# VHH binders against q989t9: the designs that were tried, part 20

Target 1, 279 residues: q989t9
Amino acid sequence: TTRILGVVQLDQRRLTDDLAVLAKSNFSSEYSDFACGRWEFCMLRNQSGKQEEQRVVVHETPALATPLGQSLPYLNELLDNHFDRDSIRYARIIRISENACIIPHRDYLELEGKFIRVHLVLDTNEKCSNTEENNIFHMGRGEIWFLDASLPHSAGCFSPTPRLHLVVDIEGTRSLEEVAINVEQPSARNATVDTRKEWTDETLESVLGFSEIISEANYREIVAILAKLHFFHKVHCVDMYGWLKEICRRRGEPALIEKANSLERFYLIDRAAGEVMTY
Short names: E, the ipSAE of ESMFold2; O, the ipSAE of OpenDDE; V2, 0.75 times the mean of E and O plus 0.25 times the DockQ between their complexes.

## First folded at step 7 (VHH; framework vhh_7nfr_2)

Design m5 (at its last look DockQ between E and O 0.46; V2 from the best seeds 0.00; counts 0 for: pae E 14.2 > 2)
Fold by ESMFold2, look of step 7:
Structure m5 (fold): chain B 279 residues (1-279), chain A 119 residues (1-119)
Amino acid sequence: as target 1 above (279 residues)
Amino acid sequence: QVQLQESGGGLVQPGGSLRLSCAASGFTFSHYWMSWVRQAPGEGREWVSSISNRGTYTYYADSVKGRFTIARDNVKNTLYLLMDSLKSDDTAVYYCAREGRYYGSLTYWGQGTQVTVSS
C-alpha cells in the first residue's frame, strides 16, 4: 500500500542551486494528454541517457543520466545515496503549478509490467495534495513515498508556488524494504483527516448542468474542471468519469458520448503503447 | 571517512598489461557504482570505465573498449582495472572514484596511481 518509506534531510543551499537550474530548463511535452493545466516533467535518468527519450517503457538495465540529469549534482547525489542505482529504471522531476493537476488515472496500463514508483519530495506547500481512490493525503518535504500507481490516483497543486517531486521508477520485483537507503524513520502521524466538503445532490445537479453547454470546443476545459473537484469534495477520484458520461448522455450528442467512453477507457482501463488521447 | 586507495601503477612497454586495484573503506562498497578516471599531464580528466554496484553492468569509454576490463570484488571491497594492449596514449594518473560514470556525480576520489607507457 501507498506509504512513507523514509525521510531525508535536504541540504537547502544545494537544493536551491539545482532548483534554479530546473527553473530555466525545458520541461517535456510528453504525456501532456494527462495534464489539466501546468503539470510538467523532465527526464533525469532513462534507458538510453538521451534527453529526447521521454516515454517510460519496461526495460531491464540501470538508468543512465540525461544531459539535464548530469547538470544537477545534488539531485544525482540524492539518487545515488538513497536508492540502489542498479534498480533505477527512470528518474524524473514532476512539477505542478498554477492550479493544475494530473487527470485521475491508473499507470502501467500500456506496459508489460509495473515499477515500484517512489516520490522524493523536494518542494511542496499546504495547497498540494495527492489522491488515491477516495482518499486525500499530503506528501511532505524530504519524505520518500511508495506510490501504488496501479490504483486510480491524481496529484494537484492549487498554489502559485510549484510542487516539485523527484519521481523514481524502481525495478518492479524489488522488496519495498530494500528501496529507500540511508533514511530516517518518519515521525509518528495522526490519522489523516479529510476536510473536503461533503458531496450533495445539489452540487451534483449543478455539475450535470454542464450538459447545457458542453461541446467539442470546450470539452477539454470541462474535463479539467471535473478532474479537480475530488480535491475539494469527498468523492472518489474516478467519479469524474461517471459525471462526464452523464453530462454527455443528457446532451445527447453521439460524438461527445463516444469521447467520454474513450477517456474512461484510456485513463482507467486500457491503452496501447504509444497511444495518446486527443480531445 | 570515505577512503579510496589505488595501487598497481607503474612503467610498462607498449603492448603490455597492468592491473590496477582500489581498496575502499569507510562506506558500504556494494551499494555504489564505481568508476576509473584518468588524467594525462596538462589534460582534463577523462572517464575510463564504470561498473554497477553488483557488477552486473560494465561501461567503457570508446578509447579503451576491448582493451580494458573493469571488475569488482564486493567481499574484499576492491575495484580493479585490467589493462591490456597498452598504448602511449594511456599514460596518465588513474583515479578510482565512487559513484556514476559522469564527473558531475563523482564526489569521492582516490589519490591516484601513475601509469606510464613508454619504450
Scores: ipSAE 0.000, ipTM 0.229, lowest interface PAE 14.2, mean pLDDT 87
Fold by OpenDDE, look of step 7:
Structure m5 (fold): chain B 279 residues (1-279), chain A 119 residues (1-119)
Amino acid sequence: as target 1 above (279 residues)
Amino acid sequence: QVQLQESGGGLVQPGGSLRLSCAASGFTFSHYWMSWVRQAPGEGREWVSSISNRGTYTYYADSVKGRFTIARDNVKNTLYLLMDSLKSDDTAVYYCAREGRYYGSLTYWGQGTQVTVSS
């Protein structure tokens, strides 16, 4: 299950320097089909070491630093100090901007689950959240997390300050206990209180009311609205797909219904290699 | 203090073999990728070979592929370069190097060991 693997004491000065470089760098638009709002990433280490390689694919060689990756001395130090280079397959910076989130999904559907996805939290705040199924939690600065990518999950930033994570994909045969090295054990954490609102029938009816206005022209916006609800309401992150299907059913347009089904399939059930969702 | 000390160089005839060693100290050897580089007279340093921290992966320059073998013993903190089928153009000072914070970057070097291939 998703859990903390360890904690790193980040050098704020050095980190700030690297983050300044990233702020001026071009972010990739790959996987934008998963994004609601501004969700971006930069490749720091990949299969070829080429910056133009933006997609994650299954491969069995240690990751190579991209030109951008080579220009980030502190982040490289972090990667080298806290991970086994032999096991790294990808390293990326993922940036979530204000009011952006990722559509609830499962990872690696097209990659046969051959990677272990790990997050090192570089910059975040209390208004950034992660979800797994019906659970909401916060990844704190300096924490290294294993993300169980096989479970439906999401992440969002609802602060003017973007969230930045160093996401490392590790070879899948590795033990989780060996993934993060030279780390401190997490201190006792305060119990996380779920402050989300209770889901009510009235709320449901309000959501289903989108059936009155849903169209091809506003489909993406409605999906985005639905995708964000579980950050603020006590619902399972996959419930948005049920709502969407019902909304489309009520609308009575076959094309919209088909799209709803395709979205659920794409994000939760199966994806072909290289498949991109458009709607 | 990081220390790298090369040994095993010498004079050899074309077609001969040598085994270079590099004794490492002052750091956790098994945590670092290691490399061999060489510098021929009048030329710049040339990358020769690299090996991953656990020895799982090895890499070679095209000029030495099939002839050289890089290896390491993490218990002995030693890096090796087995050189077979040596050619005159392999003549150089060979350096052991620890890879640094940047992938492919070399941050620490030894003093080098001279390899001379001559008939």
Scores: ipSAE 0.026, ipTM 0.496, lowest interface PAE 3.5, mean pLDDT 91
ESMFold2 (binder alone), look of step 7: mean pLDDT 86; pTM 0.869

Design m6 (at its last look DockQ between E and O 0.44; V2 from the best seeds 0.00; counts 0 for: pae E 15.0 > 2)
Fold by ESMFold2, look of step 7:
Structure m6 (fold): chain B 279 residues (1-279), chain A 119 residues (1-119)
Amino acid sequence: as target 1 above (279 residues)
Amino acid sequence: QVQLQESGGGLVQPGGSLRLSCAASGFTFSHYWMSWVRQAPGEGREWVSSISNRGTYTYYADSVKGRFTIARDNVKNTLYLLMDSLKSDDTAVYYCAKEPRYYGSFDSWGQGTQVTVSS
C-alpha cells in the first residue's frame, strides 16, 4: 500500500546548491509519450552509469552514478544515507512544471519484474498532487513515500513553481520495512480532505462534447485535457480512457476509435519493452 | 575526521604479488563504498577498483581485471587489494579512498603506499 515510510530533515542550503545545478541541466525526452506538458526526468544513477541510458529495465546490479549524478553531492548523500546503496537500481529526478501531469498509467507492464518505487520529496507546493485510483494526496517536503506504481496513478503540478522528487527504484524483493533508513517517524496526519469538485452529468456532457471537434490534428491536446480532469473532479484517474472512447465513438471515426483503444491498452493493460505510444 | 591508512606496499619483481591493506576510522566503514586509486610518477590519478558497502559487488579498471582482487572486512574496518601478476605499469602510489568516484574534490584519501615493480 502506497504510504509514507519516513521523514528526513533536508539541509536547505545544500539542497538549493544541487537544485541550481539541476535547473541548468538537460532533462530526458524518454517516456515523453507519458507526458501531458512538461513532465520530465533525468537519471542520477542507472545500470551503466552513462547519462544516455534513460530507460529503466530490471537488472541485478547496484546502480552507478551518471555524470549528472556525480555533480550533485547532497543528493548523493541523501541516497547513501537513507537507502541501501546496493539495493538501488535507478535514481531519477522527476520534475513537473506548471500545468503538467503524467498521463494516468500503470508501471512495470513492459518489464520482467518490478521495483519498490519510492519518492523523496525535494521541492513541492500545495498545488502539486499525486493520484492513485480514485484517491488524491499530497507528498510533503522531506517525506519518503512508497508508491505502488502497479496501480493506476498520476502526478501533477498546477503552480508556477516546479515539483521535484527524487525517485528511487529499489530491488523488488526487499521488505518495505528495510527500505527507508535513518528516518524520523511521520507525525500523525489528519486524513487528507478531498476538495475536488463533485462529478456531475452536466460536466460529463461538456467533456463528451469534444466529439464534435476531435480529430487526428488535436487528439493529443484533447487527451492531455482529459488526463488532468481527475485532479479537479472526484473521479477515478483512469476514467479519462472511458471518456475518450465515448468521445471517439460519438465522433464515429474508426481511426480515432482504434487510437483510443490503443491508448487504454498501452497505459493500463499491456505494452512491450521499448514500445512507445504514437498519436 | 575520516582517517585512511594504507600499508603493504614495497618493491617486487615482475610477476610478483602484494596485498595492500587500508585501516579506516572516523566514519561508519560498512556504510560506504571503498576504492583503490593509484598515481604513477608524473601521471594523474587512475581509478583501480571499487567494492560495495557490503562487499557484494566489485568493479575493476580494465588494466587490472583478472590480476587484482578487492575485498573488505567490515568487522576490522579494513579494505584490501590483492595484487597478482604485477607488471612495471603497476608502479604507483596506491591510495585507499572513500567513494572517490562521486567526489572528485572531496579529499577522503589516505597518504598512500608505494608499489614499485622493477626487474
Scores: ipSAE 0.000, ipTM 0.206, lowest interface PAE 15.0, mean pLDDT 87
Fold by OpenDDE, look of step 7:
Structure m6 (fold): chain B 279 residues (1-279), chain A 119 residues (1-119)
Amino acid sequence: as target 1 above (279 residues)
Amino acid sequence: QVQLQESGGGLVQPGGSLRLSCAASGFTFSHYWMSWVRQAPGEGREWVSSISNRGTYTYYADSVKGRFTIARDNVKNTLYLLMDSLKSDDTAVYYCAKEPRYYGSFDSWGQGTQVTVSS
């Protein structure tokens, strides 16, 4: 399951320098179909070493630094010090902007789950959250997390300051114990208090009220609203799909119903290689 | 302090073989890619071969491909270069190099070991 693998002490000065470079860099909108709001990434290491390579695919060679990756000395140092270079397949910066989130999903459906996804938290705040199933938690600065990508999950930033993670994809046969190197042991974190609101029947009825107004024109916005609810309400992150299906059912438009089913399939069940969701 | 010490060089006839060793200390050897570079008299340093931190992946310059084999023993903190079918053009000082945290440069190398291929 998702857990902290270790903690690193980040040099703020050096990190700031690299972050400044990133701030001026072009981020990719690849995988924007997973995003509600501004969710972006840039490749630091990939299969070819070419900056134009933006999609993650299964491959068996150590990742090569992209031009952007090569220009980030501190981040490279972090990658080299704390990860097995031989096992790295991809390294990316993921940036989530204010009020943006990723739609609840499972990773690697199209890649047969052959990677281990690890996050090194570079810049975050208390208004950034991760969810896994019905749990909400915060990845703190300097923490290295293993993300169980096989479980439904999401991430959101509800702060004016964007969240930045270094996301490393590791070859899937590696032991989790070996993924993070030269790290400090995480302190026993007291269970984070779930401050989310209780889900009520009234809340549900309010959500289902979208059936009165849902259309092709506002479908993405409604999905975005639904995708964000579990950050603030005690519900399972996949519940949005049930709501969406019910909303569409009530609306009585077959095309919208089909869309809801396709979204659930795409994000949670299976994806074809290279498949992109549009709605 | 990073320390790299090469050994195994010498005089050999064309077609001969040598085995170079590099003893590494002062850093976690198994965490870093390692390389061999060489410098012929009057020439710049030339990359010869690289090996991944676990030894899974090896890379060679075209000039040595099929003749040289890079290997490592992470228990012994030692890097190796097996050199077969040596040519006169292989004459150089061979350096063991720790791959940098930054792509494109080498940050540490030893004193080198002389390899001379001559009839």
Scores: ipSAE 0.019, ipTM 0.356, lowest interface PAE 5.8, mean pLDDT 91
ESMFold2 (binder alone), look of step 7: mean pLDDT 85; pTM 0.859

Design m7 (at its last look DockQ between E and O 0.01; V2 from the best seeds 0.00; counts 0 for: pae E 16.0 > 2, off the site)
Fold by ESMFold2, look of step 7:
Structure m7 (fold): chain B 279 residues (1-279), chain A 121 residues (1-121)
Amino acid sequence: as target 1 above (279 residues)
Amino acid sequence: QVQLQESGGGLVQPGGSLRLSCAASGFTFSHYWMSWVRQAPGEGREWVSSISNRGTYTYYADSVKGRFTIARDNVKNTLYLLMDSLKSDDTAVYYCAKEHRYESTYSFDYWGQGTQVTVSS
């Protein structure tokens, strides 16, 4: 299951230098159809070592550093010290800016295989959360987490300060116990209490009221609103797709109904390599 | 409802060959990795081979590598295991297994009823 694999003591001075480079760097527009707001990434290591390679595919070789990755000496040291270099298939920085999230989804639907997906948390705050099914949790600074990305999940940042994670895709048949190396055991933490609001019939009917105004012109905005609700209410991260389908059913426009079904299929059920969702 | 039906087992001499088939229904076969798993008398289940959803990648247990070939036909929704150079140690019930969609490790959530393979003189 999704869990902490270990903790790294981050050198703040060296981290700050690399983060300053990243702040001035171009982030990829690839996978923007998953973004609700500014969820974005840049490749540090990939199959070819070329900065232009921005899509993830299953391949057999150790990932090669991109020019951007080569310019980040501390992050490269973290990758080399805490992961088996030959097992790395991709390494990316994922940045989530204020009031943004990645739409609830499953990974690997379009791939011939799976990865072991790992997060090393570089910069975060208490208003950043990950979700998985009906659970919400916080990945803390310096922690290395295994994320079971084949489960429905999401991540969001609801703070003026962006969230930055170093996300590493490891060859998928590796033993999970061998993934994070040279790590400390996590400190004892109080059990996380889910402080989200209870979901009520009144809230549901308010959400379904979008049926009165949903249209092609505002579809993406309404989807983004729905995608964020599970960060604040005790519901399953994929419940938004059921809400969207009912909103569109009540609206009664066949094109919107078909689009709602296409969203659910694309993000949760199956998609082809290279397929992009359009709203 | 997921259904997996194995066939093609039987009695064979050491060094012989068999082809196992698994007919799949109740799910979109071409979207899932599939595997063969076997259970010898008195033993636990042993993973044998896996194939990716489009057939591009195949994986084998060391005990069968070079002797067994996994294949799939996504038009007929059928999984195959070609077994050559069979040994007495290959005697087992062979199961077709569907990968669990939500696991990052190769875990399986549905099994067929199995087909008996017996290798004896």
Scores: ipSAE 0.000, ipTM 0.164, lowest interface PAE 16.0, mean pLDDT 87
Fold by OpenDDE, look of step 7:
Structure m7 (fold): chain B 279 residues (1-279), chain A 121 residues (1-121)
Amino acid sequence: as target 1 above (279 residues)
Amino acid sequence: QVQLQESGGGLVQPGGSLRLSCAASGFTFSHYWMSWVRQAPGEGREWVSSISNRGTYTYYADSVKGRFTIARDNVKNTLYLLMDSLKSDDTAVYYCAKEHRYESTYSFDYWGQGTQVTVSS
């Protein structure tokens, strides 16, 4: 299950320097099909060491630093100090901008192998949230998290300040206890209070009201709206797909219904290698 | 203080074998990739071989591939280079080098004093 592996004391000065470089760097638009809003990443370490390699694939070699990765001394130090080089397959910065989120999904469906996905939180605030199934939680600055990528999950930023995580994909045969090294143990955390609104039948009917207006022209926007609801309402993150299907069913347009089914399949069930969702 | 100390060099005939060792101290040995680099007289330093921190992955220069074997013992904090089928062109001072934990080709932060390998008939 998703959990904290440890805590790192970040040097704010040095981090700020690297973040400044990142702010001026080009981020990739790969995997934008997972994004609602501005969700971007840049590759720091990958299979080839080439900056143009932007997609994650299963491979069996230690990750190589990209030119951008090599230009970030503090982030490299963090990677060097807290992870096993042999085990790293990818390292990326993921940036989520204001009011952006990732469509609820499962990771690695398109991959034949297994990775362990780990997050080191670099820059965040209280208005950034992660979800797993029907749970909402916050990844705090300096925390290293194991993300159970096999479970449906999402992340969103609802602050003017973007959220930045260093996301590291680790070879899947490694034990979680060995993934993060030279870290402090997390202090006892108070259980996060779920402040999301109760989901009601009235709320559901309101959502299903989109059936009156849904079309090809606004389909992406409606999906984005639906994808964000579980950050503010006590619902399972996958419920959006049920809503979407029902909305389309009520609308009565076969093409929209098919699209809804395709989205659910793509994000939660099965993806082909290299498949990109367009709608 | 980081220390790397090479040993095992010497004079050998062509076709002979040598085993180099490098004793490491002053850092967490198992956290770092290690390399062998050599320098022939009048020549620049040449990368020879690298090994990952756990020993899982090994890399060789084309000039030594199939003849040299790099290995490490993380319990003993020791790096090894097994050199077989030695050639005159292998004559050089061989250095043990510590790599950064991120990939950077030919990026070393510490070196040993080196050990002389001479291949001559």
Scores: ipSAE 0.050, ipTM 0.509, lowest interface PAE 3.3, mean pLDDT 92
ESMFold2 (binder alone), look of step 7: mean pLDDT 83; pTM 0.841

## First folded at step 8 (VHH; framework vhh_7nfr_2)

Design m10 (at its last look DockQ between E and O 0.01; V2 from the best seeds 0.00; counts 0 for: pae E 16.8 > 2, grease 26.3 > 24.2, off the site)
Fold by ESMFold2, look of step 8:
Structure m10 (fold): chain B 279 residues (1-279), chain A 118 residues (1-118)
Amino acid sequence: as target 1 above (279 residues)
Amino acid sequence: QVQLQESGGGLVQPGGSLRLSCAASGFTFSHYWMSWVRQAPGEGREWVSSISNRGTYTYYADSVKGRFTIARDNVKNTLYLLMDSLKSDDTAVYYCAREGRYYSLDYWGQGTQVTVSS
């Protein structure tokens, strides 16, 4: 039930001050096996309060501010004013830069449980999108969204200007109506129109033509190309895995075929704690 | 290969209790979220309850909250649904289901009939 939980009025001057600090800060490349391009984050609150803790795990204690988080007074005010502090397990800035996305995936497969994952949109533009299954949508500035991250999904930014969301992981047994506090309700909803191109047999054959050139040397680049197509064509966000498997089957290389199966398993079906995908 | 076998259904009086079981085989049970869904005659399917792969998180439809309890035993590869305070509206075939690709339910059992009458 991915949906808006509420809307907040962002103070642009105070936000700009915090974003300037953030622009000078080092972002983590943890989870780089999910990134197709510059999808990156920095921890504002985590289990230990230590900046070097960059991996998300299920735990049961209120999150502690990292040194970076402590240096961002407006973002801390947003966290404290709009969420129950005791329920926060992680708070991160996720930045997606020029022509990047996170590979279509399901979250929580390696964890002993789920979070309630929430996005507060700090900075975005018309070339940024989220996807879930067959759907594409835009999370607007100042909106707080619940993301059902257990469903196959992705996010991308296809603009020179980066996309920044404050992403908060809330203890997973909470009721959604208790998650966002001190918020305005969104006005009457307007229909969203999906303007992506129709998928054609000709387009599919062009994609499957990668079988002529795929190799160990370019595998990651081809995967990244496939991962972005659903932002521009009316297909399911996970269809890329079917295309990749057929590309590798046509190529006939057993190692590539096995790698394609491993990717689908890892991102959509099953992964162990600490497992990373190499391709 | 994947098999889900429900058991424990039957005829009960209103206010009675039943415990449904689902034996799982052919896959690594502890890696998957599991659900119960039900279907009354002439009705669509109704999601009843879900449980995370480790059992830490449980979810219930409003229609059964406080009366039903989902549980799992990852050593015995078994999913359970404990049903208390049953009423006639609970009459349905109950299916055990696995969450798979796209978090859709990809494998289903044959179902077990629960009938609440008189």
Scores: ipSAE 0.000, ipTM 0.151, lowest interface PAE 16.8, mean pLDDT 87
Fold by OpenDDE, look of step 8:
Structure m10 (fold): chain B 279 residues (1-279), chain A 118 residues (1-118)
Amino acid sequence: as target 1 above (279 residues)
Amino acid sequence: QVQLQESGGGLVQPGGSLRLSCAASGFTFSHYWMSWVRQAPGEGREWVSSISNRGTYTYYADSVKGRFTIARDNVKNTLYLLMDSLKSDDTAVYYCAREGRYYSLDYWGQGTQVTVSS
């Protein structure tokens, strides 16, 4: 399961300098089909070293720095100091802006193989959350996390300040104990308190009320609303798909029902290589 | 303190072989890519070969490809360069170097002289 691998003492001054560069950099529009709101990323290291390579694929060569990656001295130092360069396959900055999240999903469904996905938290606050199944937790600044990408999960930022993580994909045969190096052991921390609201039948009926208004024109907006609910209510992150299906069923439009089924399949069950979801 | 010390250089005839060694200390050797670089008299430094942390990946300059083999022993903290089919043009001071930020070479040894002459 998802867990902390270690802690890094970040140099705020040096980090700020790199973050300033990133703030002026272009982020990729790839995987925007996973975004509810402004969820973006940029490649620092990939297979080819070319900035235009934006898709993640399973490959067997050490990652190469992109031009953007080369322009970030502190982030490169972090990558060099805390990870085995030989095993890195990708390194990206993922940025989640205000009131944005990634739709609940499983990773690597489109890949022939898997990576070990690791997060180094660069910039965050208390209004940023991660979810795994029916669990909500916070990844703190300087912490290195292993993300169990095989489980349904999401991440969201509900503050004016964006969340930035350095996400490193490691070749999948490595042991977790070897993934993060030159790190400190996590200090004792308070368990994340689940402050989400209880889910009630009344809440469910309110959600299902979308059946009165759902259409092709507002489908994406409704999906985004549903995707965010588990950050604030005690429900499983995959429950949104059940809601969506029921909403569409009640609406009685076959095309919308088909779309709901397609979304659930795409995000949780299987994806073809290079497949993109549009709706 | 990071230290790199080369050894194994010498005088050989064309077609001969040498094995260079580099003893590393002052850092976790297995965490770093390592490289060999050489400098001939009157010329600039030329990259020769690189090896990944665990030795899985190796890279060579075109000028030495097929003749030189880079290797490492992470238990002994030692980098090697096996040089076969040596040519006069291989005459140079050979340096061991650690790869640091931006794939740059951040620490160097003092070098070992390799002379190929009939």
Scores: ipSAE 0.000, ipTM 0.229, lowest interface PAE 11.8, mean pLDDT 92
ESMFold2 (binder alone), look of step 8: mean pLDDT 91; pTM 0.922

